Miniprotein binders against a9bab2. Designs and how they scored, part 12

Target 1, 221 residues: a9bab2
Amino acid sequence: MRQRLTVSESKAIFHKEFPFVVPAVYRRLVDELIVELNLLKNQERFVADGVFAIGLTSIFLDFTKGYKPENQKGILLEAICKCTGFSASNLEQIALEAKKLANGLNTNEIKSLITDNNRDEKESTYKLINKNNHYSRIIAIGIYKLVDMQSNGFNKEEATENSYLDLVNNFGYTKERVEKDVNLYKSSLDKIEKALELIEMNIKDEKRRNKERVSRTKPGQ

## First folded at step 7 (miniprotein)

Design h08
Fold by ESMFold2-Fast, scan of step 7:
Structure h08 (fold): chain B 221 residues (1-221), chain A 83 residues (1-83)
Amino acid sequence: as target 1 above (221 residues)
Amino acid sequence: SEEIEKLYERVWKLFEEIWRLYEEAEKGDPELVEKVYRLFEEIWRLYEEAEKLRKGNPEAIKELLDKLTEIAKQVQKILEEAS
């Protein structure tokens, strides 16, 4: 980018593009994505390919599964992307194309789709599944999801856990790094689900306390 | 390659520590939030330098590790003051 945006500048642009309140439970997700995308946009080696797009869209959808109002989710993703120099609609299209390309393939067949990107950023040489892209946690999730989407049935989770790491070296990354980031992703997803449960419990508790308070202060009403 | 892997490991560890700092700062310290953003940018710049040194330069890698150690000390000091 010709003029690099700071993370703080991206955050300011985000608030202009998304003029709604982000519920507290989602604020870390939003801030984390803004930081990561801002920093990735300024990496010379980075290419926003299909694997990255799958990772980003999957992360967003998984973490916002309970988001209300639901009709703001699209606007939220658009704002996160726009404030950091990306296009949500473009990435969603690229993700769909990558998913279509990998549809029905096992891990060995997916390996054959991985192309050397030569760190080429030209749209005319665009590729969906690239080797040696600049690493990010989002790409790690993209690799995980490529395998997860092809795993079906009773033991889907176990099958995914056993096989996604087999792809990692073909992308030019280390298994230890990718596994660590995938595990952090799962832990974070569990944390937000637990936080949503606690929020619901607290709302019920506050309603109960309020009813008791009203009963004490307005007897005979 | 071992030195570069150690550098990446320290970068990721510091990102984790900075996120913990961010969680505390966001609760009521806007000035600290801005400082956390600067720390994120500084750590990412060091990661970019590590990527450029991917084929290995032992002396430069050591200098980057030393810079990471200094940032880790800053993060720790801020966390101690915030808690």
Scores: ipSAE 0.014, ipTM 0.407, lowest interface PAE 6.5, mean pLDDT 75

Design h09
Fold by ESMFold2-Fast, scan of step 7:
Structure h09 (fold): chain B 221 residues (1-221), chain A 83 residues (1-83)
Amino acid sequence: as target 1 above (221 residues)
Amino acid sequence: SEEIEKLYERVWKLFEEIYRLYEEAEKGDPELVEKVYRLFLEIWRLYEEAEKLRKGNPEAIKELLDKLTEIAKQVQKILEEAS
């Protein structure tokens, strides 16, 4: 039995734990992560394992590459996790352990690490990579990243695309569902990266113009 | 409900405004810090009330929006006086 937090309760706790303004460009990411994590915590079958932890930490780091001030990123992740009943430090440790377990392994070897979560021994915390976990977009990204970090060389992207879908059925998920969520993640990441690049370019251009002449325009959209 | 979605969006924006006040208060105004904290708690209570409404009547949604609007006016007044 778990004590159920509502999304509203999670958002209120978030604002206590993160006493700063979230920049507008990251606001939807933060809100969507709070909602997703709150819903997952309320799922009886869900397990916060190594694949989930890799997915969550990867999503956060990838989407906050341009976050300023940078020293608030750790506090932000802690607040997102704490307000939904998770621990950022625990998930970071679990992600690191899962990465170590899979380090240097090919796709077939990674398949052997996937444990059946229908096995008894719920008291055991040794199961880092589980079959038939309650599905989440975060887990989909975790599977993708788990394979991506084992791929090397100039053809790394192609190798990852060929391999991660080969693992999906071993986790008990459908290729169509996982592929759709991974593609949405890539599209969203590209969109925010381009938006941040455009903002940075506009700021640089306005600073250059202002240095050479009297300021006449405001930077921004 | 689209009305509920708009309610959550407005509450979220109000949280953003309250944190601008925290930045001003941290510059050394202890009375402003206390006032900002009390407003934060009121916004929190409105969030809790909004979450209760998955299936509610239109008057309950209107009442929450009215309370939210009144707090937003108080936040805006403080921001204007601090600028």
Scores: ipSAE 0.000, ipTM 0.107, lowest interface PAE 15.1, mean pLDDT 72

Design h10
Fold by ESMFold2-Fast, scan of step 7:
Structure h10 (fold): chain B 221 residues (1-221), chain A 83 residues (1-83)
Amino acid sequence: as target 1 above (221 residues)
Amino acid sequence: SEEIEKLYERVWKLFEEIYRLYEEAEKGDPELLEKVYRLFEEIWRLYEEAEKLRKGNPEAIKELLDKLTEIAKQVQKILEEAS
């Protein structure tokens, strides 16, 4: 099994690194990321490259758009990464570098950036965008986001949907699996956004009812 | 709170066991990969159910633990059949 951290051990480290309460609506996101990152750290062929970094940072930022207090978001991402053996600051930098490399490129130009993961090189370095990396749902989202960022104009969503699946074969992945994971990501993002709206409405409604109740208990009714 | 902590401990253990099947499936067993994906979906569904549990409702906690036990039996059976 190697000297791998268990999910329970990662969770214990997480609570030491993030001493605040994670709001209930975000707990599944946090735990889902911890489990996925723990799994990936156990894979010899896995490389935390630019596509992976784009995926992870995009997932985190998209799902935490409503997170309060905002100054805890950086600490939260760092804790998630650190408890599973990753570095948030390093991944944020790699994501930025990958985004710069792909900036303004069309789908065919991006295909030219996809290189073999050559681990036999003397310097033990790897490219930002790699072919045949160990598959992850996070990488699937990274591919989607890489294309989404290059899409513009009125039909941006349609352009992204047509283009990102065309790229996945060049990465060495199956369209069916990537599409399913991207669709689950979109569905989950919609669910958390709706949950946040509902929580906000319930808080406002409870405050309104409390004010009305206080008003109705005045003497002289 | 202690009973809820025990519930989450069982959930984490099952994720680890399912991930072992996931690693085995990735060695080129597409049918096993489909089963593993369904098990992940079911475990995340039970996780969501656990998050909605009312504090101090031991009956709801027991029902969820029973469901986790059934999944654990399914995982064990798949592991035994694969050997």
Scores: ipSAE 0.098, ipTM 0.522, lowest interface PAE 4.2, mean pLDDT 78

Design h11
Fold by ESMFold2-Fast, scan of step 7:
Structure h11 (fold): chain B 221 residues (1-221), chain A 83 residues (1-83)
Amino acid sequence: as target 1 above (221 residues)
Amino acid sequence: SEEIEKLYERVWKLFEEIYRLYEEAEKGDPELVEKVYRLLEEIWRLYEEAEKLRKGNPEAIKELLDKLTEIAKQVQKILEEAS
């Protein structure tokens, strides 16, 4: 009989595992992932499968593209996973295996990987793609990314938008819920990208003002 | 005890509801973000208190349930105001 980890306990573990300052622009991401993963770990029916792993790793990588120093990114993901009872290395491996399983498949072929009786599937398929998993917006992103990576041609974005919702019912989820969460993900990603652009502009402006101040204070010395 | 199980169930349900508020707050309402952070801190604190009551003290459990009810009302009020 195990006692559940609280969000506060997870945060305490996080700070022990990640002894660096998290820049303010990423604090919302870190807090949201810790809360979401903590809640999912406590769901009896939840399975950390390949779709979930693709979702989590994709979210982390997309939101941390501008993270500095870059060498802390791996430690950050490990800390987020460890403090909530997950393994970053295991999830990264499962994500890679799920991507390989889906590689080169169209939407209809991906549907074929989802069956009504998961017990009859090959061991690797059962571990990677599961029907009726406990819903998470992380899984919603995973479904979107599975389709996105297989989309080719000059209207790749439109092809993804038209096809990922076709998979949703096969996973046992509603199109409205998944679409809402995917759209929220896209808008949140746009917000952090714009915030990073503003930070870069402010840094450049500060450097310019400092150069101008030095020039005015000691011209020609 | 049955009461402590109900307490944990209410705490986790309230975490889920406050987490949904956090998603609304990220749409750029800084006052809502601050309220959500405050509510999350209060819930975490109450959950820590609940964990210390493993074998149930009926009076202490009732006090925690009353505090959770008050926070639930604050969550509902914020949801109504944000919609």
Scores: ipSAE 0.000, ipTM 0.164, lowest interface PAE 12.5, mean pLDDT 74

Design h12
Fold by ESMFold2-Fast, scan of step 7:
Structure h12 (fold): chain B 221 residues (1-221), chain A 83 residues (1-83)
Amino acid sequence: as target 1 above (221 residues)
Amino acid sequence: SEEIEKLYERVWKLLEEIYRLYEEAEKGDPELVEKVYRLFEEIWRLYEEAEKLRKGNPEAIKELLDKLTEIAKQVQKILEEAS
């Protein structure tokens, strides 16, 4: 059965499943994932394959670096997935299997793993890529991460940029769209990283002010 | 603050509309793709400003609401033209 929820209904379920306060710096991530996943769940031709699973889990892990308290991270991902009709545990397992399958493969070998969704294929933990899958920014990040994890050496970043764009056409997507989504992802990561750095600095400043206040309250100091 | 919560609700609604326009643009309008990404970045910027103003300043909240209204008008114009 397809569970078609409105975004508002997904939000209501999210707050039930995640009964904690989402720190301000992560609110946009949560909002964007709920909207995107809700929209994808309503797409007849969308398949939650290995690349999608790698994308979603990578986005979550990257954007929640430094999330506190740490014991809430798993609950957060589970709530985001559940409120939109996905399973976090299933997608984490699919991502793990997809990474194992792709381990050591070059881009040409990865291209050979493309499958045809029109054959009414069942979900498989070993299925990495579905040709002409309904596009998602999450899939774009999955393609980028899949190539990034296979790249190494002195010019890793340049090699990744060249290779992931070459894969895009094999999925039936445009380079322009995928590149824009990957670049937006990178800029958003930078913004969160800088925000977390500012929060850390503010904590250090507060500790310093508290020490100075304690010193100043003593008449002989 | 009721006013801040209202601001977040409007940002969320605009974000939802932007994602819908993004999916429509992919179907064959490259110019619309550029406009959608510009609006998405503007909404992100307003979201960050809203987070900074959590403690509330009535004049600053009004300013953000005015900017959101302007973006909402742009989104609606694009949606009408795409129909």
Scores: ipSAE 0.000, ipTM 0.209, lowest interface PAE 11.0, mean pLDDT 71

Design h13
Fold by ESMFold2-Fast, scan of step 7:
Structure h13 (fold): chain B 221 residues (1-221), chain A 83 residues (1-83)
Amino acid sequence: as target 1 above (221 residues)
Amino acid sequence: SEEIEKLYERVWKLFEEIYRLLEEAEKGDPELVEKVYRLFEEIWRLYEEAEKLRKGNPEAIKELLDKLTEIAKQVQKILEEAS
């Protein structure tokens, strides 16, 4: 009776759950998340733990800072999660719990939080921060953000860069792949920020052109 | 457009195949992992091109389908080399 959702099926469910048009600048992000989450849900060894939840919520929030209309953001995240078999409210709660657990810890202290996954095939029992989870670029961002959250002061970015790769081996992942995925994330975030800036400039230019047209027409026509 | 929906179905199927190949490659071949990531980026480029298409442009859709077929052949070649 119960069958694996294909990516096409998840996409169809997404359109039913999100009955609005996704602005063009966000469409690739939405589809990349749907693809990644669909494929992860179909991985037997994957656990939607705190690191994954931090990664997913951080990606969504960072990429949708300029999303308009603002009141659709919550519905969008819910639709992305629901169409792939996840719960946005559950993941948001797990992310908060993982952030509280790691709050104020340095890199060595975070290493001590990384535990074996006790997942059973019939029942899921797991810790918030696990080693040897099925790899995802979302988890890579979660690891980066976990360290980034603890870094304070003038050189926050530099401190994060020096520290997050130190954790990668403790999670059971390769530095090369995690670094590549983190760099792709940063590049993609820069691209969407520049695209949003261009959109804003175009809106301002169109308003200026419209104002100039109005000033040249007869009043009340 | 039935043609554009068929194009998206092919894109999604290719991602499913490549993710499966990537998991196998991660067990022992860093160069194969690198090749798979390049194919991922090529598919996303074709996806972005498809998103720019207007409804009722069948010739542009055919060109994208041809490029997807080319990528599918590369995936098959990598799979054969890995076995």
Scores: ipSAE 0.238, ipTM 0.638, lowest interface PAE 3.6, mean pLDDT 80

Design h14
Fold by ESMFold2-Fast, scan of step 7:
Structure h14 (fold): chain B 221 residues (1-221), chain A 83 residues (1-83)
Amino acid sequence: as target 1 above (221 residues)
Amino acid sequence: SEEIEKLYERVWKLFEEIYRLWEEAEKGDPELVEKVYRLFEEIWRLYEEAEKLRKGNPEAIKELLDKLTEIAKQVQKILEEAS
């Protein structure tokens, strides 16, 4: 009998693995990922496959576009994964392999791939795209990104919106649930982008005020 | 806008309470873990609604504050039952 890690224990390990201050705007992302990954690790039917890996790496990269200092980003992802029993390097590799497997395929071809993958169940293929995995919002984002990366041209985003829901039933999930989670992801991403813009404006305003203060400094009294 | 600021502050305070509740739930109560996750999702939905109301609708903001108060009561009840 093995005892699972609690969220509190994962947070303690995280602070040992990431000995830096997490900026306030990213604290929620970090905490949410630690909780979600810890819970998923304790689900018997959950498989950390390529779709999941695409979802997790995409979420991290999208939400940390503005992260400073940049040299801490790799350490941050590694710490989040290690404290919850995952490997960042392994997930990044599996995500890349899943992207290669789906490269150049349209939505109907991906549907065929999902059906064939579930039927054949080769170990290498099983690691990349499987049917009826334990549901997670991270997997929902992975499905969205898998379709998004195949869409090109002027109306890329509209093409993705029309197509990714068409795949959802083939994974064994409901369209309503996946759409809700993808929309929440997009809203959250927009919120952090706006928060970062506000912080940047405040920094610029503070620098302007400091320059004005310096010009008022008396020689000495 | 003053009402919107108060609503955002309330949302963040509830997130802090949810984190403490997750620590209690992780001590081996799977039903409590499920309840905590559901409440977390409700808070995120209210946060999204608050963003849409930035144009200033005092009555709608009041309704969101009432919903947040109800969630806070549920969090407090769960904490009391866990202790």
Scores: ipSAE 0.000, ipTM 0.162, lowest interface PAE 11.0, mean pLDDT 73

Design h15
Fold by ESMFold2-Fast, scan of step 7:
Structure h15 (fold): chain B 221 residues (1-221), chain A 83 residues (1-83)
Amino acid sequence: as target 1 above (221 residues)
Amino acid sequence: SEEIEKLYERVWKLFEEIYRLYEEAEKGDPELVEKVYRLFEEIWRLLEEAEKLRKGNPEAIKELLDKLTEIAKQVQKILEEAS
């Protein structure tokens, strides 16, 4: 079936593909994604479909909004994917195609995409949106984001909160688990944002103190 | 191997339980964060051992299952102490 990479092999590939230092605030994200993706790759029922791709790319982009230098973000995602047997460029394309497919659809129309297995036009073994995929928090975020993109601008977040759980059972998951993972995701994003704000405030305060020290030039020797 | 697939399933379940500890650790327990990270390292080691058993022997699989049970007990104890 699928050839599995060991964790040591994955780490060796990661270091080869990402020859830079991962900032401390992002190290845990990177480490946990590598472990999670390695485990998912070896689950018999798991499929790297459009919902998974939306979830993974959304998690990465949201958690790395403050990443500096920004030009390393693409290399980092590619390294995480490559070291666990995935392709970042392929997943990014699949995510875009899944978003295109769902674009402009309401929740009921998305449910039809999930449950429609009686196609009579072209037969295909590949499907962008599948039910009963192996559960992960990544897929939970994918479901959330799939609904979020259809929500009205004014009350976008409220509309998403009220409707993403409506899709969960159609995917074959429990509302309790998905809601828990989505809430943890939001909490974690808030914590990273606050940590980055504190870092920026400390840098700003240090620059202010440095300016003050410079302006208090000693009157001589 | 059916035994290898079951081992991966058990490791995944344990990963989910350890991940729950991060939710508690996020409430500001630095020691719990360190303990959770150590448990993830144990999972990484078990996955490497499982790879050696891709065409392996039943006795070694039993040893890995015993280690998984021991880690699961540690996770359960930490969860109980955190609540």
Scores: ipSAE 0.014, ipTM 0.375, lowest interface PAE 7.0, mean pLDDT 74

Design h16
Fold by ESMFold2-Fast, scan of step 7:
Structure h16 (fold): chain B 221 residues (1-221), chain A 83 residues (1-83)
Amino acid sequence: as target 1 above (221 residues)
Amino acid sequence: SEEIEKLYERVFKLFEEIYRLYEEAEKGDPELVEKVYRLFEEIWRLYEEAEKLRKGNPEAIKELLDKLTEIAKQVQKILEEAS
């Protein structure tokens, strides 16, 4: 039988595909995604469907909002995907198509897509939602984002919180697990945002001190 | 169930401890790095086993908790050696 990729092997491929320094604040995100994707790729029951693709692309974009230099972000996502046996370009396309398919659907209509067992859907690849897919924290975020993108109006956040868990049982998952994973995602986003604010503050303080120092040492010039 | 929630809480806490160990291992000990990667794979495997416990089986939950305790002891020993 073919030996599966180990996490160590994925990390070696990652450093070959991403020959830049990952800033310390993003190191954990990169490592956690490599571990998660490596494990998922080795699950026979796992399918990289539309919900998964929405989840992965959303996680990456949300956590890398402050990433500098900006021109390395695309290379970073491709390296994370490639080292674990996925394709970033394919997943981005799947996510785009999944968002188009779900556009304008309410939660009940999405539930219908999950439960349909039509021959045409069975023969399709990369469909929006696969019933009884192997669970992942990434899929949990995908479910949350799928509902969030269909929510509208002043209470968008409240509408999303009230309805995304209603979809969970239709996937064959437990509400408790999905809710905990979504809450951890939100908590982690808050933590990285605060860390980035501290970094920005330190950069601004250093620039300000340099300007003040020049002003003080060369008076009248 | 309440017992399943406690199980997941322990898995998440242990994942955090293993990640702390991973940060220490990145300081240049290649053997420690490989051990940490194996611990990551083991904790994710236990996470997957926890996922299958939709209906409470107290014996199965206890077995998973025992496995988590054993990994926690391994992580603690390595952290003590690192410090």
Scores: ipSAE 0.015, ipTM 0.267, lowest interface PAE 7.0, mean pLDDT 74

Design h17
Fold by ESMFold2-Fast, scan of step 7:
Structure h17 (fold): chain B 221 residues (1-221), chain A 83 residues (1-83)
Amino acid sequence: as target 1 above (221 residues)
Amino acid sequence: SEEIEKLYERVWKLFEEIYRLYEEAEKGDPELVEKVWRLFEEIWRLYEEAEKLRKGNPEAIKELLDKLTEIAKQVQKILEEAS
C-alpha cells in the first residue's frame, strides 16, 4: 500500500475493529499509539524490527495490566495495529524471536548479537534492529526492555538503567534522548497504576455503601 | 543525524498536541476541527520533507525548521486560547 493513512482514517478503522468502549484511563494510551504507529508506518524506509516489536508489545502489556475485561486486550492490540497498517500477531512473533535471540545474554553479548544480526540486508529477516529506522520512543523502550529481561537480583532496576544506556550507543542513538523517553515511560506507568488503584478503591467503597444501604432498610437489621 | 532526529521529534510533538486538540474539538466545535485539519496537512507536508532529508537531500533543513517553528507557535496559540 503506497497511499498513506491519515490519523482520522486510522481512528475510523479502529472503531470498526474495536466495537467496545475503551475505558477512560486507557484512552490516552490508545490515542498515542495510533498517532505514533501511523507516523512510523508513513516513513518510507521504516521496517518493524525486533526492538520495535519488543517496545510496542511491552508498552501495551505494561499499560494494560489492569484492563477489564481481560479477554478484550488481544482485540484491542490487534485493532490498534490494524488501523495503522500493522499486524499484532506478526509483531508478537517478531518480539518473541528477538527475545529468544537475546535470552541469557549479558550486555556485551547483546552488542555482539546486534552487530552480527544486522549483516543480512534482506527485508524479510527478523533483525534485532534495522539500521535505516529513525529514532522512536517505542524503539527506545524496546532497547530498555531487552536489557531489563536479562537483569536479575536485588539491584535489577539500577543494573538495567546503567546497562541499557551503554547499549544504545551501539544503536546510534543519543543517551540523553533515550533516557528521557524511558523515564517518561516509567512515570506514565506509575501514573496509570495509581489511577487504577484509586478507581478500584472507589468501586469497592461504592459497593460497600450500596450493601450497607440495602441492609439498613430491611426489617430486623 | 542529530539535526534530522530533532526535526522528527518536533514533528511528533506537534502531532501529539494537534491530536489532543482534535479530540477536544470533536466533542463539539466543527470550526476548530477544520483548523486542526489544516494544521495536520501542514505537518504531514513537513513530515514528507523530513523523510526526504533522511533520503539524503539536506539542503532544505533550515527552511523546514523555520516552518515547523511557525506551526508550533500557531498550535500553542490555539491551545492557550482553548484552555
Scores: ipSAE 0.000, ipTM 0.180, lowest interface PAE 15.0, mean pLDDT 71

Design h18
Fold by ESMFold2-Fast, scan of step 7:
Structure h18 (fold): chain B 221 residues (1-221), chain A 83 residues (1-83)
Amino acid sequence: as target 1 above (221 residues)
Amino acid sequence: SEEIEKLYERVWKLFEEIYRLYEEAEKGDPELVEKVLRLFEEIWRLYEEAEKLRKGNPEAIKELLDKLTEIAKQVQKILEEAS
């Protein structure tokens, strides 16, 4: 195998690691994650930090809430990570540690923690956020999710929107780009939920028709 | 920079078009799938170059826009031939 994996090579490895059929509604998600993770892994500067891990695990969990069969979800995440040179177990641990570090903190406290964590390279083998990473929508969603988890109260949604945009400015990210990617993420979640609802309605309709057909052909005991 | 924002706008529009093309290609053309995957890689590479230029060379942005235009032409040609 070459040192740098191409997207095609990652897709081939994915097929070996996930020997099941990916339902049509999830194929775009899987392909997008494979492409983006492959590209990030091949960047010399890239480091899998806390917000990246939160972003990736949050995206996967949010988009696969309706995934059936449920027992394949873990295998799917493992295959996506492995085929692009990552470890799902490692990223899940990094995400858990990042969430623990931020637990109970407000936006200003998170901002301070991010700044301190990035400056002290000797203190931790993991960083909450690596300012040397190029922009990635996975990282942007991770920052959004980190802030969302700490927001509380009547206007939680509005507070989250204002706070995460303030944080992303500290990393040289374009506010407009981040907003577009977060909004695309939210609209894509809505679309897959609607698609799943339609699929469930169609399944229920088929079951109803089958039951009616059986009742008509066998009316007695 | 307005030029950088236009560059990102075009990159994301091309991603959307390429994702749709990929879905069509997977239905039965392995050669086309390979071509589409190479286009994915090229667009992501241009995105990385655009991020690099944020600190910032206006001249190089025009070169990236030209490359994006060429990719857009390839995508449109494939879509038209598929139709």
Scores: ipSAE 0.000, ipTM 0.217, lowest interface PAE 10.1, mean pLDDT 72

Design h20
Fold by ESMFold2-Fast, scan of step 7:
Structure h20 (fold): chain B 221 residues (1-221), chain A 83 residues (1-83)
Amino acid sequence: as target 1 above (221 residues)
Amino acid sequence: SEEIEKLAERVWKLFEEIYRLYEEAEKGDPELVEKVYELFEEIWELYEEAEELRKGNPEAIKELLDKLTEIAKQVQKILEEAS
C-alpha cells in the first residue's frame, strides 16, 4: 500500500538534490550507497542505530578524503541520504553520540551492552547497537570501525582484526559474511586511492609530453 | 547516448529484482544468500563495464546488454522457483 521509492526514483531525487557533477572515481560509491540505503529503508526490521550511523559516516568520509571541491562533500552526503529517505544531519548526530557512548569502553564492555536486553533496545532509536537488527554491510563496517576506535598502542590494526569478528556473533550475524563485507570495503578503499594516484600520474605525464613538444618547435611554425 | 541510458536503467531495474531475492534469502536459505551475493557482484561488474563505455568503447554495448539479459533471466527463474 505504501509508495516505495525505486532505485531509479532515488537517483532522480539525488540529481535534483545534488546539481553538481560527481567525478567518475566516486560514481560507484555514490550509486552503491543509494542502492543499499534504498534497500534498508524498505526493511521492516531495520533500525538506523549508532553502529549503522558510524558505518555510514565512516564509509563516506574514508572514500571522499580526496574529493574536490571540499565544500560539496556535505551536500553530497545529504543528497545520498535524502533521496533514500534518511537524514544526514540526524545520522551524523547519532554517530557522534554513539562514539561518545563507546569512548573508554573495551570490547568486553561493548559485548555486555548487546546481551538480551530487548526492552531497553526498543526504547530508543539512538541505541548504540540493536540486537537482531537487519544485517547490512554498512553495519559490518560500523562494527569494524567501533572496534578500531577503541584499539590503540603497539599494534592497533592487529588488535582490531582479532576483536571485531569476535564481537559479530553477539549481534546474531555470521563471521563469514561480515568478514567478506569488511574485506570488500578495504579493497574498494584501496582501489579508489590508487585510481586517484593514477589520475595524478597521467596529469604529470601529459605536462611532460607537452613540454617535450614545445622544446621541438620554434615560434611561428 | 540513448543506448547507454537504456543500459543504465536496466541495471537499476535489475537491482530491484535482486533485492526481492535478498528479502527471501533473509528468511534463512543459505544457498539463496550465496546466490544473491554472487548476483550483486555480477551486476557491479557490469556497472564498471558500462562506465568504460562512457569513456569511448561504444562497440561493447551489445555484449553488456546480453550479459544483463542473462542475469535478469537467472533472477526471474530463482524468484519463480521460490514462489
Scores: ipSAE 0.024, ipTM 0.495, lowest interface PAE 5.8, mean pLDDT 75

